# VHH binders against Flagellar brake protein YcgR (ycgR): the designs that were tried, part 184

Target 1, 263 residues: Flagellar brake protein YcgR (ycgR), of Thauera aminoaromatica (c4kar8)
Amino acid sequence: MAELSTPSPASPAPLDGGRGDELEKFTLRGARQILQLLQDLITHRGLITAHTGGGHSFMTAVLKVDEERGRVVLDPSPDPQANRRALAAPRLTCVTQLDGIRIQFPLVGLGEGQDKGRPALFAPLPAEMLRLQRREFYRLQVPLAHELSCLLKAEDLARKPVEVSARVIDIGAGGVAVVVPTGAAEFVIGGTLPACRLALPDGEPIELDLEVRNLNRQTQRNGTEQLRVGLRFAALPRAADTRIQRYIFKTERALNAKARGGL

## First folded at step 17 (VHH)

Design LA83 (from W55 with A59Y; framework vhh_7n9e_1)
Fold by ESMFold2-Fast, scan of step 17:
Structure LA83 (fold): chain B 263 residues (1-263), chain A 119 residues (1-119)
Amino acid sequence: as target 1 above (263 residues)
Amino acid sequence: DVQLVESGGGLVQAGGSLRLSCAASGFTFSSYAMYWGRQAPGKGREWVSGISSGGGSTYYASSVKGRFTISRDNAKNTLYLQMNNLKPEDTALYYCAKQDYEWGTFPYWGQGTQVTVSS
């Protein structure tokens, strides 16, 4: 057959756990609900981005749930360094998507071993899982070819205004994730960046206010560091919201058409 | 080892004031943004306030803006939270946190300091 399955959904940045009041209503704590959601991820072969700290992550999947031992079994990375970072980490933050629904959960106490003679990672069942069925939490991974950028108005370490051109790596109705060089500006979680300019194809840049939600340092293969910044749309005019949604829809449609051999 | 030790909590009546302190060690304090967060019984963690590495920029949750003031003394490696006009709903365990570029969120370190506001 000539049909290819769509690979794992986008790898969005982890949500800020310090804002529990916003996320509490989307948090699952029932053992049965958690087990069912994990089983759904197994059934749909859902790929998971496991964030191990240091700006590092790897792709994994839930292979099975061991209810008797109260643990999940995960597919290890083919990269030994990624597995070493995961085992050394005090916590993994696991992020995935199932039919447009964002799912996030922590894993603590990761170990390694074998399952049916194959290498595997093990962790206790999470005590909670975040399940977000909200338009504003859906994220599209921006194709590199689109060269999407956002001009950030921020401050350097001396509170002097600075403008930083940042590459947009994912976008949703609620915000964007961008990458900037380490040291380009100081970002503070909860801080506001006024009058930033988001460049979308087919139009003038959109001016909007952004709020810093998360910060993650990424070490590139060549040893250089980049800073990943998660930004929420603090105020978004209806016209800007429409343009962003149109870009997301158009890009998804084009990617789906390309996967099926269309133009 | 990074260590953050919170102090200054206690029992106060509504309308009262408290000053929290956080003694930091194990890292270059003046190079990192710092935060205060809190967790009330039966609720999730809530971000309260943030301050830039040099102390020039401060940010607050809407629930505390105008009542709380975050500050820092880089020479003493100490973070402060001045809390005025306290309300019963401010009752929580208060945590000091260091900006963590590795996790993308700020962890809570130490056991925090309990603030209880009576009616």
Scores: ipSAE 0.551, ipTM 0.847, lowest interface PAE 1.8, mean pLDDT 82

Design LA84 (from W55 with A61D; framework vhh_7n9e_1)
Fold by ESMFold2-Fast, scan of step 17:
Structure LA84 (fold): chain B 263 residues (1-263), chain A 119 residues (1-119)
Amino acid sequence: as target 1 above (263 residues)
Amino acid sequence: DVQLVESGGGLVQAGGSLRLSCAASGFTFSSYAMYWGRQAPGKGREWVSGISSGGGSTAYDSSVKGRFTISRDNAKNTLYLQMNNLKPEDTALYYCAKQDYEWGTFPYWGQGTQVTVSS
């Protein structure tokens, strides 16, 4: 058996770890496609989670794309420590969504400077962008007004059962992402949370088993930190799947109607 | 400056038991979830088990569930894996890893301890 070297903390893994080669068909490499997608993120004011390695991330946005100089301009974090981590990182993994479609891309060679007299971060245009168009990767950003929550059955530091009400921030066919109150419970990737209750705006809460898939400590645009937990639906019954899909489709239609100036 | 040192591996007969240890230094051990992974000859590295920062939550791959028990002693900065009812298929180099909250990644791995299960 060969001994493994300790990997660099600044070398991020692709989505789903070792499944990077399965994502090749969703990878955009055309310069015009990349420019158009970045421009769409600017137009829609898409918030980007930039992973700097070492378990850290911060919220940013593309402020502009400069085709002639081949670079993007990013909004720096109000947290100076987050900016220092980003500049020290050899690579950022940027994750965002556009119309429920997950978009992921690397940025290498990050620098700092000014754009029109204001602090900014600069990076060369990415050579590739991942755009996941499969149904299982579609994620609806949950409107804040819906107050969607999931009651999690978890354990505290003393291994005692606790119930945690977590705000649902996005939802898809395969799971939800939630924000957990600081110190409320402990989570581990691969852990099972049985008999959790997902509250949709209409009808009774859906009882379901969840599996922890990811944990992210995220620095928000206002400089505060929150724990975001990605949860997979385990063995989702057809009736529950139908209700979740109905919520997603109805909400998407309502958001699209509002975006087009409808009521 | 994260350092992880595994120990406790060895040769054991099928049906036997081993207890692995991982001594951690260079970070606040009690603040991070910890994991055990393994790599068998001819296979990639696979996740085996995980434990939350305070030990309140644990998880296991289906192949080891009911046979292996993960635990930690935060006062001693040590992670443990109790392995019972060992099978030849459990033969692998076993690594401990520090979680950095990034999805599906374990950037901090030790050198490993070899477990060989004879039939």
Scores: ipSAE 0.362, ipTM 0.748, lowest interface PAE 2.4, mean pLDDT 81

Design LA85 (from W55 with T58E P107S; framework vhh_7n9e_1)
Fold by ESMFold2-Fast, scan of step 17:
Structure LA85 (fold): chain B 263 residues (1-263), chain A 119 residues (1-119)
Amino acid sequence: as target 1 above (263 residues)
Amino acid sequence: DVQLVESGGGLVQAGGSLRLSCAASGFTFSSYAMYWGRQAPGKGREWVSGISSGGGSEAYASSVKGRFTISRDNAKNTLYLQMNNLKPEDTALYYCAKQDYEWGTFSYWGQGTQVTVSS
């Protein structure tokens, strides 16, 4: 039994399983833009986490772009099993960061060979690359002492309304991540949860419409199964936005003061 | 060894209907949320619809809401998409996708089924 890592905005976990249409405005499809971004990764020696499916991944880097052959050259893993899994995978999801920007792209048709006498992995140039500024993915880890919760309005197996009190584990300008017991309600990516109530330490709960973006199953150290639900603020009123930003700022400031030997 | 096989696409006139099917194998179908996505000519893949593991929750892209209905038969390991009042802009390869609870996302495994809507 192992405790699974909770994905953070800076986590090397893929970000493409939410609603693809919401990420379209951040997706590069121009050949020149893709080539330039890949070249930036080479120049800055960006370390890439390549996800091969089934919870498997390995560390790689773009060694060069072969524009004439329309392919990228990647550094193979020192682990032969990781390379075999990558070659067998129908697709790799590559995740990296460059100057606070999250970059994600698929690679399909991975092959192996040699470059200048050294082992290398080869793949066709990606048709798309996702480029997101860190500020859009900033999340505050909610201190346990705050006991921050969100009352979710969801449906059960019989499509009957249920209310689920969920613990908020992180919060940002665009949404929250919560944990609920497995089986507490039915969730699906893209689903809308209307009139949920976010309880902040100061004041009345905030009524929010939330959209499901991510669903992760987690096993706690005590063996309890939980579902981590990533939720986007679908239509955030200005007053609610102000209160959430104030909570984030105040909490981060307090945490920074504590880390510097304050309280 | 996940396998998803899409079928039911074809050529239809605007205003017509089609029903897509996805036959799933290699995993416990009833334990996973399932999705439909599509890729139009010259565009990237977009999410169309989703249904929770037990069928209690459904979601639809704004462009198809009210026209498309997702459903599943857990006894038959099959996912469906009923498409009504089809429009030329619905022309695309349609893909079935499985929830990935480790990454929090979903993955497409099949070759898709082509839907062409004439004007």
Scores: ipSAE 0.710, ipTM 0.920, lowest interface PAE 1.3, mean pLDDT 85

Design LA86 (from W55 with T58E P107E; framework vhh_7n9e_1)
Fold by ESMFold2-Fast, scan of step 17:
Structure LA86 (fold): chain B 263 residues (1-263), chain A 119 residues (1-119)
Amino acid sequence: as target 1 above (263 residues)
Amino acid sequence: DVQLVESGGGLVQAGGSLRLSCAASGFTFSSYAMYWGRQAPGKGREWVSGISSGGGSEAYASSVKGRFTISRDNAKNTLYLQMNNLKPEDTALYYCAKQDYEWGTFEYWGQGTQVTVSS
């Protein structure tokens, strides 16, 4: 299952593998690059969350790359049931982080056995690995005082165009999270919102195509429900990327100054 | 108990059509966005399509856009996927899922319905 969920603090969700076109620029397919990245995970003793489907996952690590046999050797879970689920799964989606860079890759054809007398899991080398730079996963919590907004162009229940001014609660190089009143518009994960307008303090609104990545309901203090919408920047223009990065940098700098007792 | 039961799969030649159904029970169907995913032999699960709770918004994977149409009947607690111009690459086990709004994950409860497209 390719998941479009916003990562939780406890277990980061897998990225949407079904959007190959959009993730192509971040996908490694060279055998040497894949081997080097796996070796880097071994060197750093990187912990991997292996998703087996149905909401199940377990912690593992790459112990060895067997280049001659074209296989990776993985650390089995201490939980025998987790290992049984992994072996029964048609594929694992492996998610990890190396030096702030998110790494995701599939493993198909998992087997079990022993390596040097120790229990181990084996899988063929992945044909591809997704490597997203740290900047794509950094999220600035937008200060309430900034009252940052995004004008969303969406559809209502009757499929009529509506414009919704949504409050931006976090922003990163890859997208924003916004809050909208329940019923203001219809949203679905994977849906595209064309020509939305992100208002930054330092200039004219930025026109962006946004893709819905996550939906969570939340209750306001007055008892009314709001919908938290995670939105990815689709085909982000270079000029827009520069302005967003500048806003993030300047805001982080100001927040860091306040944290040290400055303003 | 949440239950999702997929049906409507079968064997069809390239260029053919099938309509899949998903019968939902155990939750307030009209309150949830619903999704179709698929898994081909030897491949991971991929998202195919989604529809908002009221049906006002739809989404499709690039590989199926223009060929597949998602719809729902909230009075019947049923989700549909109309598949036209089927290709051998569409051969897969098809699952329906609802989103968990608390955790933002997809849940697949059925055994799926097999679609096989011959060349």
Scores: ipSAE 0.409, ipTM 0.807, lowest interface PAE 2.5, mean pLDDT 81

Design LA89 (from W55 with P107S Y108H; framework vhh_7n9e_1)
Fold by ESMFold2-Fast, scan of step 17:
Structure LA89 (fold): chain B 263 residues (1-263), chain A 119 residues (1-119)
Amino acid sequence: as target 1 above (263 residues)
Amino acid sequence: DVQLVESGGGLVQAGGSLRLSCAASGFTFSSYAMYWGRQAPGKGREWVSGISSGGGSTAYASSVKGRFTISRDNAKNTLYLQMNNLKPEDTALYYCAKQDYEWGTFSHWGQGTQVTVSS
């Protein structure tokens, strides 16, 4: 069942503003899963950037997990000021990467002491850890020249079917973001748009069931309002997934080649 | 000063019904999609239902679909949740939330209203 996410005051910034609720399904809350992931960071010597707030951060690593005491042991910064900021912070936001997997977790209640006669930082085990594979969070900004569109099957104010041709502004493995004129149709997070048609440059449109995950109202330079709609692929056949990934890969390669030509 | 005030909760026996209300103030209610969420004892928050700004589109969590009906009265700045055929597993603190169009995120401004369903 879908969970309503309300960010805490000290929560880490989402990877994409307005997509915080989409990240919930990638959040680990099981004690065994958390312990295993922390052990993986130790085994692979994962270097962690710990954000202490106010634009400050320092490099650390998990030295060990003390399951008996329910805590992690962290490598302190060689900079005493960084350690003081960390100890004063209400929360650390820890970010690392392991083989293309982004891992992010909070630490609360940081203390200092010694481990094996050496200075160390200690914190209770995190209650949650975010684990994202590159393909799950990557979004290709769609070039305007590609004129990518998605024909949405939605409802108007009177609950009557309406079709809206929406411009695709970004695309990833899990969905698309589109823009529509304000008032073109009614949208609600969690709503299902059946049998929509995504037009890619090669081949016929892909028929997809989409779920509304995000809504954002924007004012354009000409003063008109538009609605940005984040849409998740509710079910994606392998053939459709392959075509979407091929488009993303091909377009990214072309954009990178074009950018390098300017150097 | 956005404010959401939930009401209508209470103790009810399994199979019973309750109607929740959320009185909204401090923003243009008719311009925002509105949502109901709940938090059961010892569990995280879960999304229950949503309704578009004009009421033309609604959505429900699979666990409540067919039993709950979300509605709104834009003239009264009020959001409703009609809950029928209540089950013990529906026991939770219910709260309403406004979507922030600028950020595309949820906010919870009220204290919630407690629903307890006895077996």
Scores: ipSAE 0.435, ipTM 0.805, lowest interface PAE 2.5, mean pLDDT 82

Design LA9 (from W55 with P107T; framework vhh_7n9e_1)
Fold by ESMFold2-Fast, scan of step 17:
Structure LA9 (fold): chain B 263 residues (1-263), chain A 119 residues (1-119)
Amino acid sequence: as target 1 above (263 residues)
Amino acid sequence: DVQLVESGGGLVQAGGSLRLSCAASGFTFSSYAMYWGRQAPGKGREWVSGISSGGGSTAYASSVKGRFTISRDNAKNTLYLQMNNLKPEDTALYYCAKQDYEWGTFTYWGQGTQVTVSS
């Protein structure tokens, strides 16, 4: 049995926009629940990816919740162009993660101004927030310096076998997300890629079957197009599962130590 | 003016067959992976099958694998679902869907086509 695919909770990609009847049980609509969740994001300094449409996004954070005025205060982008796109957008889709919990919410009616003498973005409080509490969906964002790759076995437009070396951008207990150039191979949600090879730093590549769970086209600032492919591990052997978990925990601890100013 | 129009549903006895069609217009059909989903009364919407833009890759939900076949005719802008050995559990409203790459979503147009399988 399969359900319609969604991105992992740690992924910056938005969940199914408006198709959320399957996500209704994870959607908060109570005013106090929404206020508490936004305050939790402030307390834990959660970074938010705000999607402005057309493949554009920027990094922000909730700086303050102004309950009396019914609005959130957001950190503007250092890029003026990103702020102009955000202000022109009819809505933002905000995606973040807190302790393995995926949080997603819309913001409509973005404005700009000052907060305590500093530039800020303002928006009315969201009417709803998605809060998906599934720890098995946690994904580690892979450091670019690790050069983690997965060799994918797929088919091209002419149904001929093709091998694509894809950069791994996130990894979890259940799968990976990779990026490939647009047109490198054909993908379909639910399709199986057999005998792929995942390269981890600590040993030989892991041979495994992958199932396509999500596809998302992205355009970089330099104009290049990439396809983000979400892939689920099919029938992962215990030894492979152990190696993947060790990589995740070791990398997570190293990143946490670095963020706190240590090694 | 993007439009997907589903047809071919009906009432059929268990073990019977139906062929669903989806006529697509308003976008470059041959550039998109296409999907079939369904919703049974009292249940959420579920994915049934998918086919890549050129037809080189297909995928099926475990519940329908071996019984259903997805295909497409890019010259006619039409998606098909051949349903064989139908079961009462296949009773649902069937929708044709296109993935929107910007949002990573499926979108459904039209009313869908009703499939009812009697025991």
Scores: ipSAE 0.322, ipTM 0.753, lowest interface PAE 3.0, mean pLDDT 81

Design LA90 (from W55 with P107D Y108S; framework vhh_7n9e_1)
Fold by ESMFold2-Fast, scan of step 17:
Structure LA90 (fold): chain B 263 residues (1-263), chain A 119 residues (1-119)
Amino acid sequence: as target 1 above (263 residues)
Amino acid sequence: DVQLVESGGGLVQAGGSLRLSCAASGFTFSSYAMYWGRQAPGKGREWVSGISSGGGSTAYASSVKGRFTISRDNAKNTLYLQMNNLKPEDTALYYCAKQDYEWGTFDSWGQGTQVTVSS
């Protein structure tokens, strides 16, 4: 299921490679863009979590970009076992963030040696880097007072069309999470719900197509079950994108002010 | 105790077709969405297709959309994947899976059936 979800920017966990076609629009392949991004990581002293496989990872940083040799120089782990695992791995998946931007890239052919007399790891420059803006993965928890809802067009257990009014519990640039009563409609991960209507506090409901990304059954305190459905915006009109971003920005600012003891 | 048994794989030339089957037991098949995944040599497991409990909704990975068709027979507790216009990049071990709605995960995978597409 994680393969169909977008993690938080603070999460060190790598994104699923099976969604490569969906991530292509966020992938940098230009040599200049890759070099600039790596230099930005050096300038900002960005800490990188390098995943070596088997659930293992270690903290590193880009120390230098050696354009002459086409290599990136990395800070080795103080843990010798982590360095041995990294050198034995066919591929490292490097994950970091820079000012709310999630950055992920592969390194293949890791070697060890010295840079200026100090131990260092080095690898060929990556051919691609994934760069996700905060807006692409950030999820705002929707205040109950906003009563934000989405009218879903789906099918019931008898394959008959049904409309389900679902409460929106979180929202981001890429989608919403809603809750529905168990058994209200059929859902399948990857399925499309056409012509749904998202109601924001200001203006008319937004008509949009949603794709099911996640399904999870929740048990309420009173023992009643409900289904949490993660939904991606399959085709988001520009005007709708603007309204959603404005809602997120305004609501986040208001919640931050309230949390700081302000009105 | 969930049991999933895949069959129907084999060697086929590019442009050919195969029909995979998954026989399910140990749970109420008609109550669960079912899925097909695959794992190519040297790669991780990739989601391919899904079908809702009653069969009214289906979904496909972009790489197979228009070429593969998922279906189910709830009376026979069987899941199917019709694969047309096969490509060398479709070469993989194909698994069927049941989603556990409580945990939100694929909780059971069969042993898989091998599909090899020659060029």
Scores: ipSAE 0.248, ipTM 0.724, lowest interface PAE 4.2, mean pLDDT 82

Design LA91 (from W55 with T105S P107E; framework vhh_7n9e_1)
Fold by ESMFold2-Fast, scan of step 17:
Structure LA91 (fold): chain B 263 residues (1-263), chain A 119 residues (1-119)
Amino acid sequence: as target 1 above (263 residues)
Amino acid sequence: DVQLVESGGGLVQAGGSLRLSCAASGFTFSSYAMYWGRQAPGKGREWVSGISSGGGSTAYASSVKGRFTISRDNAKNTLYLQMNNLKPEDTALYYCAKQDYEWGSFEYWGQGTQVTVSS
């Protein structure tokens, strides 16, 4: 048996945060609270995006909480490659929403086996879960057909002013996540990007200041790496807030209608 | 084998200055955003400042903005924090951190450098 390196206790931080202690007040560490939240995810059949590192993720769900053995049972991916990546990963970061509340938790020590005669993934119960109850933490995944973009005003690696048209991948009341090519501009968590322009389908672009909250590597279908930039609205005029909220609600209703209408 | 070694802390009077250094090795320093964090007595570790890979973008916590200046020397693989007009509330163990682009977190590898500000 090889000796494993002990991970730094300050690393990793939540995906949409880079400041280790700022989300501590939203962290659940009580065993009963964790069990109840996991049971709520089962009851509501909540879809979970499990991040396996390197920009890779897959869709899963909590099938069962085995309290006696102290573990969760997860639905494996239909993609064998995704399951192999998950089993090889030192940890998974699981992200989901329940009734508009963003939930995030780590899983360490993933294994595979069977549950009720069907393939399943198993992991020890998480020691902590993030429960982000504020509206600014809710994120709508932006449909590709909407072609939402945000024009970012930043500096490139040569310290020259640059404008980057970034694709918006998610949006909420508190901010957006965008993807940009690696090296397109310089970003740092806490940095402000002034006078950026968010394009929504209806009307003129919204001019606003954005604060960088998170930086992640993303892998495209062609294997090319991109940078995912999490951006918070530094100050949002009421008219802009109303337009963003209207877009989110309209898009959610359309997605819900499509889901209820079926294939 | 990532290694970060913080130095430059010490005891200083309120209103004084200190310059912290972080010597980095084991990775391509010029390709990563770098950060300073601190852990004050009785509190968790908190973010203080950040600097982009080429140094073109910087950021500061509201409590230190205008008093602290972050900088880097990519040729020397060294990160700096110039701390001016120090206050007793700045007393903490200071750590440098490397951006983790896989998980979006700050990676703290060093033991930190102690800053004590007396009145």
Scores: ipSAE 0.691, ipTM 0.913, lowest interface PAE 1.2, mean pLDDT 83

Design LA93 (from W55 with E102D P107S; framework vhh_7n9e_1)
Fold by ESMFold2-Fast, scan of step 17:
Structure LA93 (fold): chain B 263 residues (1-263), chain A 119 residues (1-119)
Amino acid sequence: as target 1 above (263 residues)
Amino acid sequence: DVQLVESGGGLVQAGGSLRLSCAASGFTFSSYAMYWGRQAPGKGREWVSGISSGGGSTAYASSVKGRFTISRDNAKNTLYLQMNNLKPEDTALYYCAKQDYDWGTFSYWGQGTQVTVSS
């Protein structure tokens, strides 16, 4: 079994290569951009979770960038076993988050040495770094009372056009998750649903193209089955993006107010 | 006990065609979306194409759109990939994958079938 669900970008766990096409637009490969991002991690003292494989990881930080030798200097673990695992690993997957930005990068060819007379780990500069803003991975759980819906335009088993009104269960800057009855329409990961209509509480429905990203089946307590469909916004106009973000922040604020003894 | 057996690969010249097959058993084939993925030497696995359970919806990676056609025969429990205008960069081990409704993605079970496109 491969291509199981990848950890959320908001999780400290690493994202896998099964999302390569989707992550390409967030991947930095310019030497100057990589150096600047590493320097930002040093400046903000970003704590890094370094994954060595086999479920093992340790906490580290970038202490220094040695541009002349083309390498980064890392803070070693106080656990000697963790350092030995890191040195033996074919690669480290480093994950951190600063100012709501998720940063992930590989390090290959880890070695040990000294910095200012103290033990240190070093590795060649990464050839790429992934940079995802909070807006790219944050999802608001939609309150049931909002009755948010999305009218999906899809095809049935006979390739006949069908419209399905789906309840929106979560929403982010990049897409929505909806629930539909099993068998209501045909869905496949990578498929495009054109001219769907997202109904927010205020204003006219937003017309948008959606791409299927995830398909989960679940059985309700009454025995009926439903399908959870994860949908990405394929092309989102600025005005639509603004309305969606406004809804997300307004709803989040209202939920926070309720948690503090609001209505 | 899901079993997926890929076949139909081989050596072909650039511009040529091949048709891959995937024989499925151990599950109700007609209830699952199915996918093709590939892995070139030294690279990760790449999604190539998908088809919904009834065949009403299909999807393709941008690199193969217009050249490859996915299809299925639910009566024969078989998935197909028709590959036209093959390019050297299509050289890879091709895998058949089954939708995983618990995890929301798809999973590969077979050994794959090797496609080599010479220039």
Scores: ipSAE 0.682, ipTM 0.910, lowest interface PAE 1.3, mean pLDDT 83

